# Designs tried in a protein design chat: VHH binders against FAS1 domain-containing protein YDR262W. Part 9

Target 1, 246 residues: FAS1 domain-containing protein YDR262W, of Saccharomyces cerevisiae (q12331)
Amino acid sequence: KNVVNLITFKDSNGKLHKRLAPEEIPPRLHNSQVNSYPLGYKGMRDFSRPAVNLDDILGTQQRKQQEFLAELSPLSLESKLSLVNEVQIFASYVRNDVETYNKVSDPNEDLIIIAPTNRAVSQLTLKPWQFPNNIDKLESDGATEKELDTAIQENISKFVRSHIVVYNDDKNSYKKVSPGCTLLQSIDFTESKKSDSETGGDILLKKEGEVYYVASSRDEKFHAVESIENGSNGVILMVDFTLVGP
Below, E stands for the ipSAE of ESMFold2; O stands for the ipSAE of ESMFold2 at other seeds; V2 stands for 0.75 times the mean of E and O plus 0.25 times the DockQ between their complexes.

## First folded at step 4 (VHH)

Design g5 (from b6 with L99W; framework vhh_8emy_2; at its last look DockQ between E and O 0.32; V2 from the best seeds 0.00; counts 0 for: pae O 10.2 > 2, unsure alone 64.8 < 65)
Fold by ESMFold2-Fast, scan of step 4:
Structure g5 (fold): chain B 246 residues (1-246), chain A 122 residues (1-122)
Amino acid sequence: as target 1 above (246 residues)
Amino acid sequence: QVQLQESGGGLVQPGSSLRLSCAASGFTFSHYGMHWVRQAPGKGPEWVSSISGSGGNTNYATSVKGRFSISRDNPSKTLYLQMNSLRPEDSAVYYCATWPDYDFYSGTEDYRGQGTQVTVSS
């Protein structure tokens, strides 16, 4: 009858913890397989551990245990990304950045993926592999295959990592800029160590009513999130624009 | 215009090996990444493996990692997929596609090849 069965236990300090019951794990798995199964890592999560929750980030609502559990999915972000037909161009770019693909496939990560639709990527005047390094100019200047490959991989990594946030609830690194609006840091922002870091991030997330909106901090032009897919290691927000462009 | 022609599929027993080939024309092959995508009856397309333009970077779906190997020969404009330890669940039509300039998933079906059928059955 319960949507999710919770096991409650006390630690040595008398603190109560809740975990998903074994019944949440697909019946086909034997106990000997549970420790190796990706669903076992997140399905057996202690709910005192950080997990992606957009309303907690925004401070718009008090998170309730039943609402939190309803957001969990047994499928990984890698699996979810492969199932969403509308974002397959972006998904293809993710698969070609090995380090980022490994994060998306890692059940111990907690990620927010802002995934542009196929239409949004197709509307760019240059493809993601063509900027910010000017590939046409490098080729015209006589760059080697290795030099072109390196420049293309840098372009891909920047594009992909500009759309992914590593969630860290323990440090409370997210800056609230107004009620219901929070500034987030993409992987690219964090790795680039830009002097423009006075803003504290490069992605704006807000909620109005029941609709989420995303913008680049550069132009603050908000676009509605078209759909949300919850995975075991984070969330996917599908949007009709790209956070970086040519 | 991009043209891709797959070959090398067939009917094999579980545990067997196959090498697929993809002959490319209509673009500067060495400047584009390539990937293999498969589609089984009643299922959507599944990404299998990718390789960068120089061949220096490769990646694999978790379901095939350690069993499949992607490679390319830029002088002959040919992409390869070496498939070892084949399983019944590997049965599918295998397509090659350019990455990132052509995306099998974007509805650009006119730019993918006819595919090559792999059937793993005892």
Scores: ipSAE 0.219, ipTM 0.602, lowest interface PAE 5.0, mean pLDDT 75
Fold by ESMFold2 at other seeds, look of step 5:
Structure g5 (fold): chain B 246 residues (1-246), chain A 122 residues (1-122)
Amino acid sequence: as target 1 above (246 residues)
Amino acid sequence: QVQLQESGGGLVQPGSSLRLSCAASGFTFSHYGMHWVRQAPGKGPEWVSSISGSGGNTNYATSVKGRFSISRDNPSKTLYLQMNSLRPEDSAVYYCATWPDYDFYSGTEDYRGQGTQVTVSS
């Protein structure tokens, strides 16, 4: 049958709707993990750590030209993802990967989120929960409900984690290719590496003029970043393509 | 307002072919992937096939791969399903649908048509 629970309900107009059943998410009071102040800044972040700066990652920034834009952002990336209408489909998938959602909500993480627009996700011929594991084939082969749920969760996690980079200051997380072009490792890439000594990446970040570009390292087809949202624990780069697909 | 209207169903013998059409209006058709979904009496809905907004990418359920072909004509805002080598188990009401119907945390509105009946009888 269907490999994911689909629920049917009638709206106030009597129309029948199908949707994925929401996974049970433990009640989270993420505000209890980070305090909001009247001035709208994060009080629990270690302010001695610098904010994520794309020009530093690219190796193009002069030191005394620092901007304080991230210090003016009162909202976490979790909050920003929830509020940006153009990426709500991606944001919903992030919430379904609890481990990754916890990182997005953590004031002491520093993340680069490459968020595909709703249009980009809607162009996919399979939903993120349907690939790369072939859910239809698993069901046809007699997989148990638990095996199907596991395969679906793996699909969702891979999609989400392929779009998120954990920034850190060590040399293992990215490699500058040239001035203004850097190879990054998504969470999925780092978790999929066969050896801890492997270097490389799955995401290219480039700046030309005042515009940032992103590509998959597999095809090197650069797409312009359409907007940048700064949060207290990182940045969101909105793009009109997905880094992985069926 | 989003509108989808399926047509082309009918009663046919096993091994026959049918071509379904879905006329779309009220949205930017080329920006959305489209799906065919079917529902047999007493069963839940079953995904059949999908096509990207441009038409360049397609995918099929294992049960129909090699027999069915999805296509679209963006200028006329029409989605098609060519069904060949029909079997009795293909009997169902067939619906075209847009992507938001099957995504997590999508709106509650149903972006699918009224359906067209396909019956394959021995």
Scores: ipSAE 0.006, ipTM 0.362, lowest interface PAE 10.2, mean pLDDT 75
Fold by ESMFold2, look of step 5:
Structure g5 (fold): chain B 246 residues (1-246), chain A 122 residues (1-122)
Amino acid sequence: as target 1 above (246 residues)
Amino acid sequence: QVQLQESGGGLVQPGSSLRLSCAASGFTFSHYGMHWVRQAPGKGPEWVSSISGSGGNTNYATSVKGRFSISRDNPSKTLYLQMNSLRPEDSAVYYCATWPDYDFYSGTEDYRGQGTQVTVSS
């Protein structure tokens, strides 16, 4: 009846306060139009939408004692990528794929970004713009400048989009393989499908103990997630390997 | 500060071999892949070869595959390029380069040395 829920939060000075807890956030209506502005700028995020939760994606449930922290909205994934010094090479490639950059900047998207570290990208024997299309071969075979530019952009887009998952609340973007292990579809996988009825994925995510792991579905070699950055429109999982390479 | 110093170039006859070296300092050498790039007079730079930080993976431009071999010695922070069966078209200034380097598409800056001249002529 008149029972109210209270949550506790800390202010910037560390003092504890109580306020009324919000009720569960309802599912977002999928018929909502995306807000956009000229020049690709997107509007403010609808905070009634559920945030990306890795435990929900993995099919694990953890009982945790929770303190609600009242704070300013988390930075967008665009801002997070720009500020995390360990992933600046990857972030630069994201900026060079305009379509993907627009998604990362869109407050109404929900993304999982598997961001390779500078060390991981620097281990590659070809730069992301050089594969899978063999640019050296195309040039020596007499490709036009337009053909080379197209192939280079395809290479960059495939590299970037192989590391980013668009989370869909209707769960078409992922499939639970077993408890604590989920198969995800990158943007590149989704764009490369032959039909909408084709299922599967190119990324495996699992949790063992308190640690998250990522692998390519091709080799199933799991690597630990080194850190997790939460943003207003998704999450960044930092890894010391690339999901695709030469 | 990243510092790279190439050496081992010279004037040789076609069919000869040369071994180039690149001494590296100012970064954790084993964490970064290394590259060889060459530039002939009046031409733009041409990628030659790359090697991963561990040395376990290599790649080569089509024009040098089978003739050139890239290697590294991480304890001595030295990169090598063994060039066999040299041809006149291999004549160029050879540079080593590393990550994080500027490249046109990533917005990072390349670090490279002053280069070493290789001249192959009859």
Scores: ipSAE 0.028, ipTM 0.489, lowest interface PAE 7.6, mean pLDDT 76
ESMFold2 (binder alone), look of step 5: mean pLDDT 79; pTM 0.806

Design g6 (from b6 with H31R L99F; framework vhh_8emy_2; at its last look DockQ between E and O 0.42; V2 from the best seeds 0.00; counts 0 for: pae O 4.9 > 2, unsure alone 64.0 < 65)
Fold by ESMFold2, look of step 5:
Structure g6 (fold): chain B 246 residues (1-246), chain A 122 residues (1-122)
Amino acid sequence: as target 1 above (246 residues)
Amino acid sequence: QVQLQESGGGLVQPGSSLRLSCAASGFTFSRYGMHWVRQAPGKGPEWVSSISGSGGNTNYATSVKGRFSISRDNPSKTLYLQMNSLRPEDSAVYYCATFPDYDFYSGTEDYRGQGTQVTVSS
């Protein structure tokens, strides 16, 4: 008796169907071609995973959107960060945190990046590599080059990871606190937890009218999102402030 | 006075290797991370690779990972970029810079040298 292989696929209306798997078929992309050879050797995104949707995260009512034009796959967040001139200082810090850069480049991650503008980062009284570890004091106390490097790397990682949320498919990375207001957990918050039972978060996301707002959960001072960049593995929310500072 | 001087570029065929050098002076070299940035004519700057002050942490753009290797020699205040398996799309002027170079990304190009031209063509 031969084994029959069935696969599930969606038609253009979103209806699920099953069909016999061919014994051998050349690989084909079902989305519109982007004609990009270097979109990554890390493999193709699992298209059963939905794109990050801020209105779902906020719990606001969704409306159907109709468009005739064929949807093209958005560029990755790694590509989007390289194209948005207004956030290149923050992007440079991301590139110096290897674990985070790997997530930004991974088509099977889903991230929310709260990206401070160049202006916001430049206005800090200390650069992100200088706090919370006091690098000048460590140097004057005789720290070795490796000890300074470790402290600087910890500072960079904390700054970067305080601005990035991993959006889990099971949605345990956020908690709706009221209609249109959601508490998010940054990577830094998640890594700093004492136990998995600890809930809460360090980032507030709010929508009022058609505008999104972000705040630190500690001060609840909301700032408007200046622009939103959608990528294949998440979204970038550009803001004119930093979530952590000296 | 911070000074950075790039060298080692040239015209090569696809698949060739080049080693770029960056001589640094005027600052405590080992305290600062360094990075390589490249710029093709008519294009914006593109980050290539970064290295921490001690040399213990490195990172690479996905387009060069596995082909390029960044290193530094702190006693001689020199930064290197070993480029293997060069491709036509690697053609650019290559600059070294201190990390982070806020002025580079704002369009103010303080604290970098003249760069070194790499051209990959048949």
Scores: ipSAE 0.397, ipTM 0.749, lowest interface PAE 3.1, mean pLDDT 77
Fold by ESMFold2 at other seeds, look of step 5:
Structure g6 (fold): chain B 246 residues (1-246), chain A 122 residues (1-122)
Amino acid sequence: as target 1 above (246 residues)
Amino acid sequence: QVQLQESGGGLVQPGSSLRLSCAASGFTFSRYGMHWVRQAPGKGPEWVSSISGSGGNTNYATSVKGRFSISRDNPSKTLYLQMNSLRPEDSAVYYCATFPDYDFYSGTEDYRGQGTQVTVSS
């Protein structure tokens, strides 16, 4: 019959959790656009870990059971990115940045992905691989093919990492400014800080009514989130602008 | 006009190796990252591997890491996928594709070729 064996374990902080026993983990997930094949305990997400919730991050009360139910998705963010037609350009850049892709596909990393639409990326006057390093100038100055590829990879990594926030249990990746408005730190911001004493962030998230908005902290020009995709290890906020540009 | 042509598929036994090729034309090959995608019957597309324009950076889906190797030869405008230790679950049509940017984007998917069938069975 429908028998589920749960085991209890204690994490390194002493908090108790429950999970499926390893022998009950299915030998495979649905194959379309997923990168995980369970082989045992090590690749499992700790299902006792709470899902990323935007209202908790903003300091507002949770809204509806329908939104809570949408947060219970079996698909990873890697799978969700592959399924959202409107962000396929951004998704391809994510897959080309190995360290970021590893986080997106890791069931124990929790992420907020602010995914620009294909339209937003296509409207840039330079492609993500062309800035901030000026690739045409480097080529004209006689850069080798390897030097050009390094500069291109740095451009892609910076673009991708400027749109992704790692949610950590210690909450160092965000700071509430007021109820309904929170300052976030992208991976790029966190890696670019000169010291941990440097405060701030590069992304603003706010809620007005039932609509979420995102802005760069540099210009504070808010854009509505056009859709939200929930995954097992975080959320994707689709926006029709890029957080960084030429 | 971007053109991609995959080849090298076939019917093989489990544990075998196979090398796929993708001939590219109609764009500056060395400036664009490339990737392999596969699609099994009745399933959606599955990303397999990616490689940067110079070939210096590669990435692999967890299901193939350690068994498959992506490479490219920019002078001949050719992309490769070396597939070792093949398993029945690797059976699919394999497509090469360029990164989707606004020069090549079709609105719903990457530019890709017609594909090459790989079948792994006893």
Scores: ipSAE 0.227, ipTM 0.610, lowest interface PAE 4.9, mean pLDDT 76
Fold by ESMFold2-Fast, scan of step 4:
Structure g6 (fold): chain B 246 residues (1-246), chain A 122 residues (1-122)
Amino acid sequence: as target 1 above (246 residues)
Amino acid sequence: QVQLQESGGGLVQPGSSLRLSCAASGFTFSRYGMHWVRQAPGKGPEWVSSISGSGGNTNYATSVKGRFSISRDNPSKTLYLQMNSLRPEDSAVYYCATFPDYDFYSGTEDYRGQGTQVTVSS
C-alpha cells in the first residue's frame, strides 16, 4: 500500500497530532498474540520497564490522556519525530548525530525529547552547527576539512543532546526543586560531569494545573509545552524555545 | 546560487541495485553535510541517509540500514547513494539536500529540485 491512514487528535494543550490508525498496523504483527499490538509497544513487551510518566517524575496526579496516548501510539520516537512537521529542523539535527539517533530509534530506551519548533530554531542568531565551537574562526585559521567536520559534529551533538533526557525508572534519581517542579539532566549534562552525581541538572520541568512547562536552568524562564507526543520508547515535548543558544 | 542535480534513477526489479548521484554547485561542498530524502506517491517526505562534510560520519534510516550506503567525492562535488537489495517500498522520487542549510526547508522540510525517480517493480 502507498497510503497511510493517520488519525488526527488534540492533546491536553490543544495541539493537533497525527498517528497511525490502529487498522493500519500490519496484520502479521498481530500473529497469535492476544493483545494485537506491534512488538515495539512497551505495554506488550517488558512490563517491568516503566513507560515515561511525567507526573511520576513531578509527583503530580496522572493524566488520563497520557495513558490513552501510550496505548494508541505504538510508533517509535524516530517515527513520531518524522511525523511532526513543526520540529523537522530539530529532527534533522537528531538524524545527524548517529549515537543519539540510535537511542531515539532503540525500542529499549526511554527518552524525554524536548523538541524546539522550527520557529524557535530559526530565531537563533547562529545555527546549531555554528556554536559553541566557532566554525568561521576555525575555517579562517586554516582548519582541515576533517577538523572542521569534527567541530561541526561536536556542535550538533551538543545541541541535540542538550534537549534529550534519558528517563530513569527510579524517580528518586531526580532532584525535586519544589512541589510539581523537578530538575532534569540532559544527555549533554551527564556527559559533561566528571563523576556520577544525583545533584544538579540543566533542564527544569514543572506542571501547573493541566499545563507542563520547561525551562533552561541557565535562566529559569519557563515556556509552556505546546504539544506532547507519546512514542513506544519515550515522549516528545514540543516547545517554542531552545535550551541552549550561542 | 546553490544548485543540486540528482540522477541515476530508473525502473528495476526487486533485489536489484542502483547508484544515485547528486551534482552540487554554488557553495563550498566540503563544508556542508548532505542528505538523501525520498517521497513516494501519497506519502510525505522520508529521510533516508546523511553524511558529514568530510564523509567521516554517516547515518541511515532504520528501513534502509544495511542495504544503502551514502558516500561523497568532495573534489568532484558529488554525493552518492548506493542502493542494494531494492524492495518495492523503496519506490520514490529521491532528492538530495544540503545540511544544515535551512533555506531548502522553508521550516517544513520543503526543498527545491526535480529529484530522480526510482521504481522497483517486477
Scores: ipSAE 0.425, ipTM 0.711, lowest interface PAE 2.7, mean pLDDT 76
ESMFold2 (binder alone), look of step 5: mean pLDDT 80; pTM 0.808

Design g8 (from b8 with R31K W33Y Y102W E103R; framework vhh_8emy_2)
Fold by ESMFold2-Fast, scan of step 4:
Structure g8 (fold): chain B 246 residues (1-246), chain A 123 residues (1-123)
Amino acid sequence: as target 1 above (246 residues)
Amino acid sequence: QVQLQESGGGLVQPGSSLRLSCAASGFTFSKYYMHWVRQAPGKGPEWVSSISPGGSSTNYATSVKGRFSISRDNPSKTLYLQMNSLRPEDSAVYYCARGSEWRLLTEYAFDYRGQGTQVTVSS
């Protein structure tokens, strides 16, 4: 046969997708670039606890209370992204950016991933590989496949990296803009040299009651975090919007 | 009709090299991500490597990184896998596969694969 065995499934938006049957996916495929260490062997960190303390970043509730609001897991962020049906389109983009995929798979990283739902990505007027470089225009202007490929990879990298924050334990690196509200910097923000200003950022995180909210420099409107997934090397905040767009 | 045909497998000693080829027809080869996937006896399929449509972006499984090199020649519609420093655990049937999403490695989903070529690494 020329056809690989695929299964069909519905995402949270009701769309049908095809992918390899779960039993056909090797156990290590999603963690291929992570060091193979025994669970719990990650210098100075307990894999059974959340890697990121959102309440400390926000200056709100105690760490113990945050643990009651989020699932504890020894699984890596890459494994968690692979298991969350609602973010599979975003997860596929992460896998297309090799440097970011390596970071997401790295047990020594501490990341905050703001993961847009399949709905949020599907509602964009252009797919993430089509902006900010105008691929249709480049193709119509006679760009080579290598030139198109480079522009597409730049678009994918910018999209993915705009949704990921490298967490550090120096809370003074996060600008508190109001009680329960903190300004964060995405990887894309830091790489674009906007980080020349120590007061700059492109993501706002806040908590009101028991609900977390995220806003971006795109529209500066707060959107509720729909779910929180803890991994051994960070946290995933699922949101129904994208932090960058066309 | 989409067709993918692998060649270049064989029996080699540990530490040897092999170059696999995949001839593609029936679609616009230059617009698709292409992949190499392998399957050892009694094991499930393992993704090995991928290459973007224009060839500027490549990815590798950790087990083969630094030893294998994927490349493509769009004019001849051919995909290649250069395998260096082969190990007994590399023994498998190697399949050429077309990505289901034109410009993405979407969920490592493949819609077409070839018949496969057997690689055996043994003393």
Scores: ipSAE 0.000, ipTM 0.203, lowest interface PAE 16.4, mean pLDDT 73

Design n1 (framework vhh_8k46_1)
Fold by ESMFold2-Fast, scan of step 4:
Structure n1 (fold): chain B 246 residues (1-246), chain A 123 residues (1-123)
Amino acid sequence: as target 1 above (246 residues)
Amino acid sequence: AVQLQASGGGFVQPGGSLRLSCAASGRTFSSYAMGWFRQAPGKEREFVSAISGSGGSTYYADSVKGRFTISRDNSKNTVYLQMNSLRAEDTATYYCAAKRYWSGTYESEYDYWGQGTQVTVSS
């Protein structure tokens, strides 16, 4: 197992939880201007807003489920990622991308995080910081430290953002492909493809029976969701594969 | 991008001290986080200590905390492990490893590994 330091904290309901200690969280490379907000500064979720509902996204409607899911978890996705031992490598990459980390800790965001397991990330032939920019070639070609760190941060941001969907209850943000199957847009997709923002997507989500499946739209190879963790500002779907690779 | 060579192992009696060195070659050494791992015969490799690339944060396994000190000299492209109050249970082959963007203890995240140096603590 990973050897990590955890801290305990108490939520608003008095329940004790564990998360990664601040010293276990890598700093964002060369971003000294990251906002210095106190922990918990972003306040409470606005529960008048719809919560993430996978069945609603898939068209398998469950009445009032969005309200029910919001009440089931007072913990943010940031706290939930810290508690799921199986996704700590991915969680570390999330913390290294300051803009995405800020979304994950924001009670006013609603996110779907497709979180690859430690096993899935460790089996990649190149690590997330090594693609799509070729870091070894840049280094061999004489790139400066600052140039290497910029390219590495771009790689990390692309990897992380390729696994996170910003939930929008606008029906045009999700395209039903077939019964029980919907095409979603990652943050990376929405940033990279302006013309495809309404009808395209890079993540497929489907449900068969009571099991959810996820695939990259690029290869359509579905993998079962191994576990689901609900947070106050979204949901984490744990999978044993990565949506992007070298 | 980085090649690593560990050295400084040897035989020592319980309570003794050794200093291990890990010499790095290649560019950008100062940006790499560095770790020490060890493997005893018939056991899995385990984390010992790590130091950040920015040179301030250090991590230690509970079994070595207070006895071992990790440090680095970026001008010499070298990481050191000062081992004090050595015990028979510290007998192992010691490996240094490098990773680019964070310090930490998860073995699979280390990208570059050096050849080991054997430490034997025996009376």
Scores: ipSAE 0.013, ipTM 0.435, lowest interface PAE 7.4, mean pLDDT 76

Design n10 (framework vhh_8k46_1)
Fold by ESMFold2-Fast, scan of step 4:
Structure n10 (fold): chain B 246 residues (1-246), chain A 122 residues (1-122)
Amino acid sequence: as target 1 above (246 residues)
Amino acid sequence: AVQLQASGGGFVQPGGSLRLSCAASGSTFSNYAMGWFRQAPGKEREFVSAISRSGGSTYYADSVKGRFTISRDNSKNTVYLQMNSLRAEDTATYYCAKDTRYWSPLGEYDYWGQGTQVTVSS
């Protein structure tokens, strides 16, 4: 269910209060204050930088296809997420994680965004802002608005960051599991306090024929990539599945 | 913590079969994905096969796909590697390992204990 624009909470005296849902919470001030990026102006990509190439990291095909598609779609990943109707719920969560939104908006980043469809997100038993921190329990325990905001923001950050990979054009940095199958690290994996390995990963990417597939620990199964959208600073892989869940 | 003991290696002729076993100590075996790796003298360690925590997903290196089968028995705290149609290039010390980050289906693995030697020669 994606119809509620407000969340409710109960204070220590049993009174109900309401606040904006994460989709309605505006980005923090520093997102709108982002200045010039290291390699040129804000919103300008240095096209001398290599584009994200999935076939290159898989060792299966030529770089030319993604380079060509990137030239046809000079729009940033942020702009692409805003325009793709099928991923608008996920896009709203990206906008509410200020650090990740800054990366997605940075023309000199190179990202792989594994974007779950509106359908995939809507079928979750809990909304992304409700896990892994138990918001209802925090509310019943008398959490302040600031404490609730912090827990909700942690939930949003974990959800979106679990779906985004920072691309590295050094192919040797990737762990190849088999021909056409490579282990990737999400931003959440890289920044997680629970990570016991600097060289591990939490996302598998493979290609069979002309179809890409992704897998995560959530169900340990490969899910087909339904479409690929090229931006100036990376790619969006649309999947009918969330890589993490409650 | 879990400790792993690999066994079942030996000498076999090309075309033969062997079954390797990896016995785990401790109560945490069912919480980890498990894998098999091998290393021949003077070569780098390479991935052979992996099995998910539940046993519902299996993965194989292309060099062994169709010939090797990985399985697990959580009631016996054991993972198995059935090796059929063995070739000279399968000669190596075989190690079993648990996933270092149990979130990842194919993450980096901890290598525990000694390996078991497999020699395929006529």
Scores: ipSAE 0.000, ipTM 0.267, lowest interface PAE 11.1, mean pLDDT 75

Design n2 (framework vhh_surovatamig_d1)
Fold by ESMFold2-Fast, scan of step 4:
Structure n2 (fold): chain B 246 residues (1-246), chain A 122 residues (1-122)
Amino acid sequence: as target 1 above (246 residues)
Amino acid sequence: EVQLVESGGGLVQPGGSLRLSCAASGFTFSTYAMSWVRQAPGKGLEWVATIKQDGSEKDYVDSVKGRFTISRDNAKKSLYLQMNSLRAEDTAVYYCARGYRFWSGDTEFDYRGQGTLVTVSS
């Protein structure tokens, strides 16, 4: 039922090439494991309150009237990502990383997903599945199908995991940098730690006035959060940029 | 630099035959599955046929089964499509494409050539 969707891109010599679109990434890149959890798997959360509260993370004063900003949503972050048209390219990458998809679908998680818009992803000079491993070079060097599939999956996993924070209040998974500004660690950052230090991070979150801002440690520029979606197991911050790039 | 160069297209009457060729360079041809894809006037791309790296497995879109034969010569780094019993509906630009998977239904294409036009008409 899936029609092959080929993307045309232009190389440095001006030639046109066709490659498979992210939404059409073959099932071979997916794990065959089921991504659903049984009812009662710590899933008896109150869906009227988001599991993650950004103002609590930032330490800003909450007014009682701010309770009116809380939206009742029984939907998980996975369901929310699937329904938000503006982030469907990113959502398709999330579905292709089985371990991260399981976290996004897990009612016991508390996640902050920084979701780049379709526009932000489309503006990249290389697709997320093409970096940081250089797929063209691997192909020209005669890599096997399995080696190419592994490199592509590593690229997808790194891209996806660089945009997701596992919030854990008990373990102080965040570090306050200044009033209203907090340093967060993406899943990719936590997997790459080698110093045994809990210090550091790759994402900055702050609030100025009524607007939230996100910055990547790589470019150090704050971008306004365009919208916030609450799910039963976390929040989605929609942004106009990608936190990692080619 | 990966290059795929198609040849062999032309004008043929219904029921006729054509053989398309594709010359590959810039990569180790013998390690990749290869495909033919086509685009008819005013339509999207359609996959036509795929051949495994060693030539042992071949698959075709239903409309060409029994009429088209895909083959390869790894020593010459060449891919071929023998087209028999051609029909007006086979009119299209035919592209040689590098598929890097063993295929039975789903294939990833990372490069294609410039294409060769096949016109089937009276």
Scores: ipSAE 0.000, ipTM 0.102, lowest interface PAE 21.1, mean pLDDT 74

